# VHH binders against q9gzu0, part 17

Target 1, 229 residues: q9gzu0
Amino acid sequence: MGDPNSRKKQALNRLRAQLRKKKESLADQFDFKMYIAFVFKEKKKKSALFEVSEVIPVMTNNYEENILKGVRDSSYSLESSLELLQKDVVQLHAPRYQSMRRDVIGCTQEMDFILWPRNDIEKIVCLLFSRWKESDEPFRPVQAKFEFHHGDYEKQFLHVLSRKDKTGIVVNNPNQSVFLFIDRQHLQTPKNKATIFKLCSICLYLPQEQLTHWAVGTIEDHLRPYMPE
Short names: E, the ipSAE of ESMFold2; O, the ipSAE of OpenDDE; V2, 0.75 times the mean of E and O plus 0.25 times the DockQ between their complexes.

## First folded at step 10 (VHH)

Design f40 (framework vhh_nb_b201)
Fold by ESMFold2-Fast, scan of step 10:
Structure f40 (fold): chain B 229 residues (1-229), chain A 125 residues (1-125)
Amino acid sequence: as target 1 above (229 residues)
Amino acid sequence: QVQLQESGGGLVQAGGSLRLSCAASGFTFSSYAMGWYRQAPGKEREFVATISSGGSTYYADSVKGRFTISRDNAKNTVYLQMNSLKPEDTAVYYCAAEYVFTWGSKTYVYLYDYWGQGTQVTVSS
């Protein structure tokens, strides 16, 4: 016969295994394409977009090494998520840049990608889902605004927008502002927000085809990517 | 309650001019960029022109040099002056309000939030 402590350890191990299976099932239900804004150091290119599925091994493995220790909170909870629903603006920490070589439009280039601390990504995802749930108009964007301090004493903003038929990401100034557009039709209501956020350390969504349309028609020339047609 | 109402469309001969107006209500007009799109029969809606809250203007290549977008914040109205009209400019023209995010004094990003009902422009050859 095992002692009561052995039985308690077995019960805890069984709960951990059940939570892992639940997380795997939730990951299968999490059909949210992940993209990170990439910025070229070269004068001829302003930005690029990549499907995170192509770069996940690099981004996931290096993300923790570049995270600010003061903002990392592995105990992120559902209660914390719910408090975000009532905020007009949520504060983020300054992003970090990681340099990499990537083939873009047939050319090999050195580029930097923007890394947000894990807890800030969780805040972004939480507010995006909460705003999506409150949206009753398919033509009105789901909107979320985040504030961070970068560039000494001036506040900067990450704007997250979602529409039924429009998607895109635009880098206003590579180190000053980022805009994220998400197609609401591809967002799914998470089964448990805190559990989903623990699985996804990076969550940005963008189909590139819509960005091409937006880049031609809706951004100023100095933000236009130098991409061939 | 947001409303955008276009006017000024009609029939005009090639080489002629028309001025479209879009009257806006139910939102803070001065904080939004305003744009014009058009849709010809059997085609998708295409971008024509936009004007930022600060007055910066951008045009589709097909209309650049012929069309001028402008705004009057006191009247909550955006205009499209169309000169040297061509038969291929025949379309329903739609007004759109764009949410504008600014960084510093020089840069804007646009996302269309609201649309009007459209006004028909027909250019005869």
Scores: ipSAE 0.000, ipTM 0.125, lowest interface PAE 15.9, mean pLDDT 52

Design f41 (framework vhh_nb_b201)
Fold by ESMFold2-Fast, scan of step 10:
Structure f41 (fold): chain B 229 residues (1-229), chain A 125 residues (1-125)
Amino acid sequence: as target 1 above (229 residues)
Amino acid sequence: QVQLQESGGGLVQAGGSLRLSCAASGFTFSSYAMGWYRQAPGKEREFVATISSGGSTYYADSVKGRFTISRDNAKNTVYLQMNSLKPEDTAVYYCAAELTFTWGSRTYTWLYDYWGQGTQVTVSS
């Protein structure tokens, strides 16, 4: 009854009840940061780290529980995790760089995307961090599982690529690529939050076959800027 | 920058003792498992000992009862106390840092190891 972990859990449960009564999500009380790490098969090859520009969570019971677990987890912080990933960042060489217009897939601004050869990748780690809004607490990792959507969105994305195949990225077989979608600017009152979250939740797409070509955008200061031919 | 700096190697007589140190910088030391590995000329690098972030230790059969691994999180240092040294212990000793963490129901291990440059241990017969 007196231990700090029990008191924090009680406070979080009270907040959850209050937010349900107001029809607000628990996520509205948190700040989020998300990173995607490409971890390569060769031990000597360092990981590539990318920050997701905007995180718009859709809260399920699992996500809320994982946020609560992250908030009370004292084992790791964003700073320590970034130190690990940042010192293993790979300087990336890209043959092509391309932005996609978000408005052609239900969005209101341009996005950058990254293509990477699937066969070079051992695993891809999605790192989500949270902290209470207006707090001095360090960002803590969230135990979360990301879902990759199939069906209508993939068909729409492939249709957009077919219309843009002349714009600088040659994608002869998208089923052999890894795609990461990156917002270039902060969104101001998005018209379709479900579409934006859908893009963020499927910011990484892993097709089933191998690819020999790749292209990378630049987000982090320690990545090389794009160098066209 | 991640750096691991080994020290304490040298020449010692069989039956003698030596203490190796590995000073770490550029990462959150207390979050890492720390290990010692060794490599004799013309042989592959082999595991010697490891200590988890929580203090659990594990040893190779060849060194059990003779070597002790320990850590000092305040000094960002891992140690290897080597007793009853044998000529077969002659090798370059490497310090390594390994990160594991739990994400959801899965434990993730990074595929890259942080390694020091090594310190030479020579045991004379």
Scores: ipSAE 0.000, ipTM 0.109, lowest interface PAE 17.0, mean pLDDT 55

Design f42 (framework vhh_nb_b201; at its last look DockQ between E and O 0.03; V2 from the best seeds 0.00; counts 0 for: pae E 17.7 > 2, grease 29.2 > 24.2, SAP .792 > .668, placed apart)
Fold by ESMFold2-Fast, scan of step 10:
Structure f42 (fold): chain B 229 residues (1-229), chain A 125 residues (1-125)
Amino acid sequence: as target 1 above (229 residues)
Amino acid sequence: QVQLQESGGGLVQAGGSLRLSCAASGFTFSSYAMGWYRQAPGKEREFVATISSGGSTYYADSVKGRFTISRDNAKNTVYLQMNSLKPEDTAVYYCAAEYTLTWGSDTYVWLYDYWGQGTQVTVSS
């Protein structure tokens, strides 16, 4: 009780709450769109593009969940971003690649897979766009972007997805940490297509710590000139 | 007000050709990539072709060698020349204005900002 460190922590929390309210009012004057693009090594191939369908709430105390919440394909084509990403994916037998079991070695009913990106992906690019609300002008990129190159993925925390179905998992390079999941059964029905797209948002979770810091920081920097003194 | 108006659709025999036009107004046409998309009954909307503000073109595999996209910035119009038409090309064709960002030679981002109301293309056997 009455600890100077506790008082400083409480004062800091109060200041953060006041700053959040002030920035939220400013953010309400802008529309933001965030895109995650898988860029292929072949220049003529259109990028596989996913939109974060819910705008990042700049000042929430739960921005990590908000960054991945509502990730969706931004293409209206049958050559959608998900289908474009899948066209060059090879379905591989599990024995060729590392699979992790949370239980006893030899358990056959549940498999955890480490999933790898396609070899033809050069990088994953995260881009933030903004415009004034009710503007007829197109969204413009904010000054900063975040991108992953091959070497950057190796330092990410590995994400392991549990799978119980037998329809297929594709792995492109067993030594990389960025993940791609393809389930052919889900692609055959509209409802299952939405489920696979949800799983793709998890595959993009590996950049989340860096992506969260970049996105929040970039929005804060973008809003800084508009803050009252 | 942004407006995209498609024209040139109709009925044609297999092996024939059609030229679609899309007239744009209410935005800086030359700054946008322009695309053509199609939707057949019971299917989702499919990419056909796009042309960047710089003139680079990209095509769906199903139309490569048969369709040609072009633009006329002086007329704020994008075109789709469709040759060697097949019954499977039957669809409503939509014009789209896309914001493209080239971020280095190998980075592309596509935003679909504006859509037209579409024009019906029917290819008979």
Scores: ipSAE 0.013, ipTM 0.275, lowest interface PAE 7.3, mean pLDDT 58
Fold by OpenDDE, look of step 11:
Structure f42 (fold): chain B 229 residues (1-229), chain A 125 residues (1-125)
Amino acid sequence: as target 1 above (229 residues)
Amino acid sequence: QVQLQESGGGLVQAGGSLRLSCAASGFTFSSYAMGWYRQAPGKEREFVATISSGGSTYYADSVKGRFTISRDNAKNTVYLQMNSLKPEDTAVYYCAAEYTLTWGSDTYVWLYDYWGQGTQVTVSS
């Protein structure tokens, strides 16, 4: 009889297979918490930390049509899309956010979700926590890195600037773990005109096999670097 | 061509005062936030003060109460009045410009940062 770890893995694989037949995700068996930190270039500036109201797990195959539509609309590449569709990946959608800093009236609220044109953000960091449903256990950090650096999404924004006919765009980090859904808006003042890119929602991509890969520490431990001293 | 030219630096005794000026050209000055940064030898460049296009000011904790940033849009110039200078204020001071777009209640900073060549400030003990 294989080692306990091997048995656990086999059991998990069987469960995944069963869920796949039902067009369900292993993620459906978990509760999730997610936080989003906007880390600023200025070291003295505290990160803006948001809690996601609800994390929605979705199988990639359930969004195939939307992904293909995005490709048709030239929002993202066909090659990348096909690669994602072929992977056994769960999508974790974060459609709504709430500021954790209620004490700073105005600063975090005024930041809104505009990502461009602005230079003060260094990166977006998403922290994902999970536990088995109906478990009394505490949430554990998912052992995955979800970061999107300014330079990476800016390049994509600049590329899309030439395409004025598109209002909605999707950009992703190099490792395709973080997807940003962006609304492009055109602002016109008497003196200037500008294009802005507003963050609408975030989607994390996680291989289903990694759903049970947890790191050590509490939610608080992992949020501490992004919280005010 | 965008130009930022700093002036007013020099040697001053501790407790003394200096006023830095930054003359700007080549862009719509009134649409930009203007700021001052400084870099001491062996240290990273650090924020000192900024003034928005609308006149709002913000200061680093280390200079708060001693330094005052102001601007004259008619002259395309930003100023840094430095009082009660300390030896730790010794650095090259840089002027910077960031485009600020205000739409409704939201303020946006443009991607283009313009920097001056810097002016040396030395505070002797």
Scores: ipSAE 0.007, ipTM 0.241, lowest interface PAE 9.1, mean pLDDT 79
Fold by ESMFold2, look of step 11:
Structure f42 (fold): chain B 229 residues (1-229), chain A 125 residues (1-125)
Amino acid sequence: as target 1 above (229 residues)
Amino acid sequence: QVQLQESGGGLVQAGGSLRLSCAASGFTFSSYAMGWYRQAPGKEREFVATISSGGSTYYADSVKGRFTISRDNAKNTVYLQMNSLKPEDTAVYYCAAEYTLTWGSDTYVWLYDYWGQGTQVTVSS
């Protein structure tokens, strides 16, 4: 039987088997581009848009031990992480970024962005593009939604504030596609001490097979709503 | 690989003292906050004490005034001096290392905690 759906599924299964034989992940066969937009609640204010300087793919099955150890007893994140560890999932880490402002060239910085207690951000949007490595094809948007609304991460931060012991501070959006690595810091002011949550890294999680599913449009088409200036 | 090895546990009578040690290797010890946690039978692991990379100390209310945490960066070792021990202090004590940013945030925070295998402390009446 030669129906297109069956032939595509068979080809994907053969690719998976070949990658496992070579001890490689599917993610290692792709080039990535990723952008991060901090969307403000104020309608007239354009997003703060950043290009990720290097997207680092890691398969969860490659360091399952490290994930379990590092997220110990975070309640909201541990159960979600355990479910993800049982799937063939790729993690795309974004530790460093560059501003997309036209007046700043070649500036690469560690992510050092205060997310809370500020209240002017509506959501964090990540835009992921991929292509087969060694192909000169244009990058195409991965068919997946990477959004993390302020209300969703704020409630998790408030939960973390109530805990006495210091735990790994990793929060995820409801559909478990965006993970925020957060540092809890204390600011000392002349009047009082305040707690802040600072974003240190973003990680995108998606099923490995999703890397071959692309939406329509160019990078420019998808970035336009978030472009500054 | 990162290793944390606790020692100094044992059996002690109520009112006695013990000093726990935790030797660390495989990471830049001076950059980590170090801590002690404990787990009694049938209970969740609970916080005991922590000492920041800068030397600031914090204690659970139940041990404040009786336990003292300290560190020796030259020996990559953290200590827990336990005085005036009570039967309710009976637990397995775990050493932990947490990666923490100094004020100024020059280094990425990798939030994975490292734990030792634990040392038994038993306080008899």
Scores: ipSAE 0.000, ipTM 0.099, lowest interface PAE 17.7, mean pLDDT 71
ESMFold2 (binder alone), look of step 11: mean pLDDT 80; pTM 0.803

Design f43 (framework vhh_nb_b201)
Fold by ESMFold2-Fast, scan of step 10:
Structure f43 (fold): chain B 229 residues (1-229), chain A 125 residues (1-125)
Amino acid sequence: as target 1 above (229 residues)
Amino acid sequence: QVQLQESGGGLVQAGGSLRLSCAASGFTFSSYAMGWYRQAPGKEREFVATISSGGSTYYADSVKGRFTISRDNAKNTVYLQMNSLKPEDTAVYYCAAEYTITWGSDTFTWLYDYWGQGTQVTVSS
């Protein structure tokens, strides 16, 4: 395997193209909300599949503050945050099974957060961002399809988050303890120090003046597989 | 709890070399980026070099080609090899450990760092 991250980028671009084809985003929508879905590994025939069982809101308000508290209290890790979200969902709702593949189907709104799972994971918690017209509208089941090839260990966690026009890829690396939000548009441009500082400013949600040189180095390490030739 | 201890500073003649070390304790060293900064009397603290947890390095233009940063995770130590020293390199050199986190919100960016007490480097003309 010469370029595992390139394959994941292409699969992500295909998912986004499919979401655009559905034309499910409307101009007159209010602020987006985050929902949690359980993804369980299920074996049917010779394929290993992940099934999205439920999508539910964590809270009716202050959802971001709840997540922020969980991350701060849990050694500042996305994995720790996902464990807390999984615990809350388990306490409130039992999971249910539905048939899924790697493609996204049945989504009524654009999905803003997609998790790229590993084949050896028995279950994961996936965060799904969706927009609804009104705050009192019931949550909608969102269908995502994740299918694994036999013995594929090349997969890694890639998270894609969108906040209005700000879309990024989050690379979860517990050893580095850094989460990188990479604007998809910027992946297509040549990388140099000026561009990397702009990406760091966007991806870390920090003014450029507050960036340290080590943050630039960490971003460069994660961007290298996506840099154009 | 967290400690950064610099060593290897001293007096050296122009054109000489020194190797600085920074021993870290009280945190998960391999998860942190490590950097070197310096401060001359009456001046602001200046960036010198950094090395990410993944091994990527960056240098200030004033030291590029003369200084090399490296790390040894088994020993919880970061190093700065300084060659072709100039009187202008005279400063207290500080070791730093840096950590950032973000979560898909403009209200969640957390940056904190740890600093050592510094080690004096004096380059005579």
Scores: ipSAE 0.000, ipTM 0.136, lowest interface PAE 17.2, mean pLDDT 48

Design f44 (framework vhh_nb_b201)
Fold by ESMFold2-Fast, scan of step 10:
Structure f44 (fold): chain B 229 residues (1-229), chain A 125 residues (1-125)
Amino acid sequence: as target 1 above (229 residues)
Amino acid sequence: QVQLQESGGGLVQAGGSLRLSCAASGFTFSSYAMGWYRQAPGKEREFVATISSGGSTYYADSVKGRFTISRDNAKNTVYLQMNSLKPEDTAVYYCAKEYTFTWGSDTYVYLFDYWGQGTQVTVSS
């Protein structure tokens, strides 16, 4: 018998050979814990909490080019996956690509942040081509993974969000709110706020100008309208 | 803290068999692809086999038809069954945490995490 997956196998083997030379020994970890929460104001529906569990280095050079080409050439599959996620979890904005640059020459160059679902509806993968820290380090694309909480989602959701040290930025929709939030201490510097606003604008597909006018506060205060009576 | 512990290596005669195991902890095992890689003395580390979160498998040409990769998500363990071993298979075998994503007809490998210490396989002629 022959190899039925020869095409995928050869492509995967080539990518692995290249990645072995470029890979980092350790995955980067987030400096702070980040979440994306989708909340419905009324009766309980598909409310969901996604925890950014880790930041994973993405191999550059040829692999970065392949990822960008794949996004462009495979948009239909991404849209189909997003449609499934929208039906089962929440309604999300369509994915889009945007390039960002620093105004100061010599700073780390930012690239696009891309969010798309995986085959497992409860998991979302982000390709993060931007760094949230101001740094003089050379540009290094990173990958972020979102992990959907299983089991008693609502109790886990409320337990996580009840902590007073969480801070968020709220995007309000008529029937739901999207929260992107981090540990409050990291937002005490103006630099961190600007960086978070940029990431929120990319992740949520909103212009940064819309997010600039939104106050950061405690997660408890943001969630009060959605809490059970 | 991600931890991978390989076991099952040893000395075996050419034509023999070994089964390697890799016990994983510190992450959601079922969400990641898992792979096996090997490194012979004085050579680069090379790909051996991978298994996706969904169970799809891919093998290096040098081991195709002889090795089988499998996983047990309930036990957070990935296995490599090695049959018809050859002296050229002598190497330290490493378990790796991987991420693969299929988009359209393409499969992308985004990450390799090498967290295991390796297990020595020696095949005598």
Scores: ipSAE 0.000, ipTM 0.111, lowest interface PAE 17.6, mean pLDDT 49

Design f45 (framework vhh_nb_b201)
Fold by ESMFold2-Fast, scan of step 10:
Structure f45 (fold): chain B 229 residues (1-229), chain A 125 residues (1-125)
Amino acid sequence: as target 1 above (229 residues)
Amino acid sequence: QVQLQESGGGLVQAGGSLRLSCAASGFTFSSYYMGWYRQAPGKEREFVATISSGGSTYYADSVKGRFTISRDNAKNTVYLQMNSLKPEDTAVYYCAAEYTFTWGSDTYVFLYDYWGQGTQVTVSS
């Protein structure tokens, strides 16, 4: 009766909503939430294109279903220079979460960011940021590893480090967003082929009591948990 | 639980010397880079010197040849020997701890805002 495709689509949407609620409840175990954003700067425009997704920490001994994260789910205050960039920002494409690995202790989130064929991109900036929602304790830097492919499948790895401000300030306020700047200039996208950027892992250096729930591995190397003893 | 306690500051005339000490507790001292920073009134904190877990040292250009950083892992202490002091060296000197993280062949160094209370150094003309 009726449209079978319409009913199947509704059932899938309900399942996705239930899975999102479960993953959000796991994130609530931590005194913070994480977000990742990509900013695509076009060669001939003053405005940038912006995408943001929530990053949900998960125990890696339990597989999660692969899900497509929706278009921008939150707005954040960033550094003043980035806030000025954001006022003219337009969204491009939504990233997707990948299934978690079972053989890694802690949390690894694989995310694909898809850039469809464009010759007009001059810069990609990745911002990885968090808010510490319920703790007065300091938070620690974030690291991320990206693997990316053009249509010819050339693989490159990009390592992202926390930055210290030129003023000598280290971000240690649990009530503030912290961000990492990835600058990728000279990006060339093949005509009629997508470029895929894959976030392979995220590591947060949290207070010791949270490290049992937030440790990260990669396919190449198991990240050593940061344990200040 | 991390504590850094500086000592050895004071008043000295230009051309004089001082030795600062920083006693550390609450972490595995031998695994950390240890650094010295300074802050004059109304100015931002500036880097002075750092020493790696392996003993490699790095200095700000303004202090090269005059200051020496060293560490004693058995005593959980880092030192800053300051020679040929100038009035421009007048500042509160802070000790800081810095952790390293290895991923594959790469080693990453992260600064933490684990500062001591500071020790005042005043250099008269």
Scores: ipSAE 0.000, ipTM 0.119, lowest interface PAE 16.1, mean pLDDT 50

Design f46 (framework vhh_nb_b201)
Fold by ESMFold2-Fast, scan of step 10:
Structure f46 (fold): chain B 229 residues (1-229), chain A 125 residues (1-125)
Amino acid sequence: as target 1 above (229 residues)
Amino acid sequence: QVQLQESGGGLVQAGGSLRLSCAASGRTFSSYYMGWYRQAPGKEREFVADISSGGSTYYADSVKGRFTISRDNAKNTVYLQMNSLKPEDTAVYYCAAEYTFTWGSDTYTYLYDYWGQGTQVTVSS
């Protein structure tokens, strides 16, 4: 009892029940790629490092069946899921963010992930989500496309992520999923080089007292304030 | 606190090589993430490469395969080996050290950036 690996496995079982309930409510509008989501709480008293308050596993397979099979067969590995998370974000995220969070979580491998501070809940959430799959349903969320005029946007995103006053969004380049925290003002400035991203995202809200409030906004609603002029 | 001093810049012919060094003094070097950035006249500062305290490296696409970043914690030094230099690599190269600070009930404090004064690299035609 009490070691980080045991706590991680217990979090997997809690996540399964929550994702089942949410999947049924969403009419499964998206292809779930399962990655690891971490919820951190800052240590105030003795450490400058984050304290892990919850670990939420997300996987690329059929999430419910895979988690159940993994628990039953002792084949599901948190380390395998961390490898998938690292692979998806390595291009855009500075390795420096990994050392502290890897140590806090107690993982042996480096992970690329981002912290998103929430002033009203004392939590930091790192999330990586699947692409929103387009549906033939008329009321489906609309995919938005970004036109970035700067070829160095990815490096600028990493710089923006170091600031505590930034708001997080998820941006999917056609070949990878990335979690980015971006300054709204940065995107409102026209840039010199055009780069087009297809954006598919799910905004996840994890309240401190409940992990059942999965909020799926329209992509347009989440991106409209950040669209370049 | 850390102070950074770059060296190894100069004039070189296209196709040549240079090795830049960045010596750190002041605070314990081994805990910092170290990076190289460059700035050409009239352009914004561009990321080149970085290296974590554990030795993990990341490179800009424009230099991948040509440049190698490394560190020597015993000498408090980070290096940038630059091979197959091109005229477009001409810039002032800056060394940077970053230290992460987090505190408060739910606040995240940004990284502390320490910069050197730069070293000029000029690649002819």
Scores: ipSAE 0.000, ipTM 0.101, lowest interface PAE 18.8, mean pLDDT 46

Design f47 (framework vhh_nb_b201)
Fold by ESMFold2-Fast, scan of step 10:
Parts: structure tokens; sequence; C-alpha cells
Structure f47 (fold): chain B 229 residues (1-229), chain A 125 residues (1-125)
């Protein structure tokens, strides 16, 4: 009944309403300066390659419009993106990860939506980087586990993949995956929490050489709560 | 080493008040959400109140309007002011340093990596 432009505007309004609902819910419980990663899964029967989404800051100007623009510019329909957002299940397949996937065994090309407080992500990055630095192998997958409990015992699995020129870090639970890749040779870290968190969330789109110096400075104070039992 | 130490519990008559304190050390206190939980004999631990690093507060319906959570980052301490106490408030009260995140759903998951040993609160009728 309506033209394509009116249908697109209706879908964008529905998506904006859902993003607003999530933002309002999150703002009450999480740190002011957090990131949300939206990963759009493309279910194409004949595709062997994948596309990647960017991490969008929750508490920056225009974050909702940046998400809406990403959805609009993707090969996914707005209706499909809205359906995935309703289910809180968003996954990404990325051509930019294809070369790393061929180089790094055990890494999946799927990234799911994941949201964590900034400080927790920084501690996880430091923990995984510390373990990688202990590895003298040219390539080794490492599984790191975090046990958390409050009545209900929950386990979060972190997979660390390393090789002589690259280290892949995978945060995974049964329904969620996040990838972080660190270049072993050229790591430099400004002492900037936003940069560490953004690197953790985006993986390939920030200078990977930024983690080494910061991680050395923070390893001793943060990691004990996240050490595997 | 991370430590949480509760104090201020005791015996009080219904309608009275108590102020609980939790002194924290070994982590960056100002960056953590802090919570209070309680456990009555034979029951699971029940959420009471939480305060975020930014100062946002949340309360269980059973204590809303009677209890107030607050924090003093300069002293690395979180407080629970309990007014209009009732016999059903009798429990061991635990301090927790906590974080929350969302995965794969509209649900928030609370993770508590640090717990105190608890302080007994007894309210007589």
Amino acid sequence: as target 1 above (229 residues)
Amino acid sequence: QVQLQESGGGLVQAGGSLRLSCAASGFTFSSYAMGWYRQAPGKEREFVATISSGGSTYYADSVKGRFTISRDNAKNTVYLQMNSLKPEDTAVYYCAAEYTFEWGSDKYVYIYDYWGQGTQVTVSS
C-alpha cells in the first residue's frame, strides 16, 4: 500500500524506538561511557564471504543515528535488522576477518552483539594479553575461563589465539562471540580507557599496536577478579 | 588482596533504624557498582539495593522508601541506611562489589566477584 520511502521511514522509526528503549534501560545500570557493538548477520545461501559492522558508542552524540545509518547502508533489510534486534541476537560475518580466519585456527567469523561495562572489558583485555605474552609458540589457541556466581553459577569462556605475528582473542559464551586481534610486533598503548575498550570491541579497525605498553602498566592491579579458577 | 568488611549490624526493635557500612580495599572502588543483599535462614540470598559508580540507585520493592543506599568514594565505603525496620527484615546482610552486562537478550546479568562475610541484623517485634 505505501511507497518504499514511507515503508523505510516506518521501519526506521520502529528501530529508533527500540534503540531508545535499550539506551534508557542501559543508562540506568551501566557506566556513562560504554560501547554497544551491533553485528548484522547476513543469511545468504550462496555467500562464502562476510561483512563487518562497527562498534557504536552508546553515550556519544548521534550514536542512534550512526546505528540507523549503518542499518540503512547495509545489504540487510530494515525489517530483518529490526527482527534481529527484537531477539537480541545479532551476528556478523566479515571479509576483513577472512585472512585472519585462514591464518588463525579456531577463530570463528561470527561476532555477536555484546555489551559490557568499560572497566570489565579493559580487565579482560589485560588478562588475555598477559597470557598471550607468556606464549613462545608461533601459534597456539588458549582457552581462558571466568567463573562468576551469585546463586547461579555462570561461566564465560574466553579463547585466546596466538601466532608469531598475530594474536586473536575470542570472548565466547553459548550465544555470544567477540573477537579481538592483537599484533605482537608493533603494540603501543596510549593510557586511554576508551581506546582499549574500542579496540576490544572493534578488533580490526584500531591500531593493534596500542595495547602493549598500557597492559604492562595495569596487569598487576586489575586481573585477580578475572583469573580462571 | 580484595576485601569487603561489613559493620553496623545488631539487634533493634521494630520501627527502629540501623546504618550498615561496608569498607572496601584492593580494587578501584569508585569504578564499581556496590550492592547489598540479605539472606534469612533457609532462604536464598535476596537483592536489597545497589548503587552504580555514577550514583544511580535501585531498590527491591520490599525496602523501597525505607532503605537508602549511598557511597563515599573518598573513604571506599558503601552504606545502607535502614529505617522503619520490620521483623521480616531480619537476615544476614552482605556487601557486594558488582558489575552488570547484557548478552543475547533484554535481561541484565549481575556478576558479583567480591563478597563480604556478612553482618547479622535482628529485628524484634
Scores: ipSAE 0.000, ipTM 0.107, lowest interface PAE 18.8, mean pLDDT 47

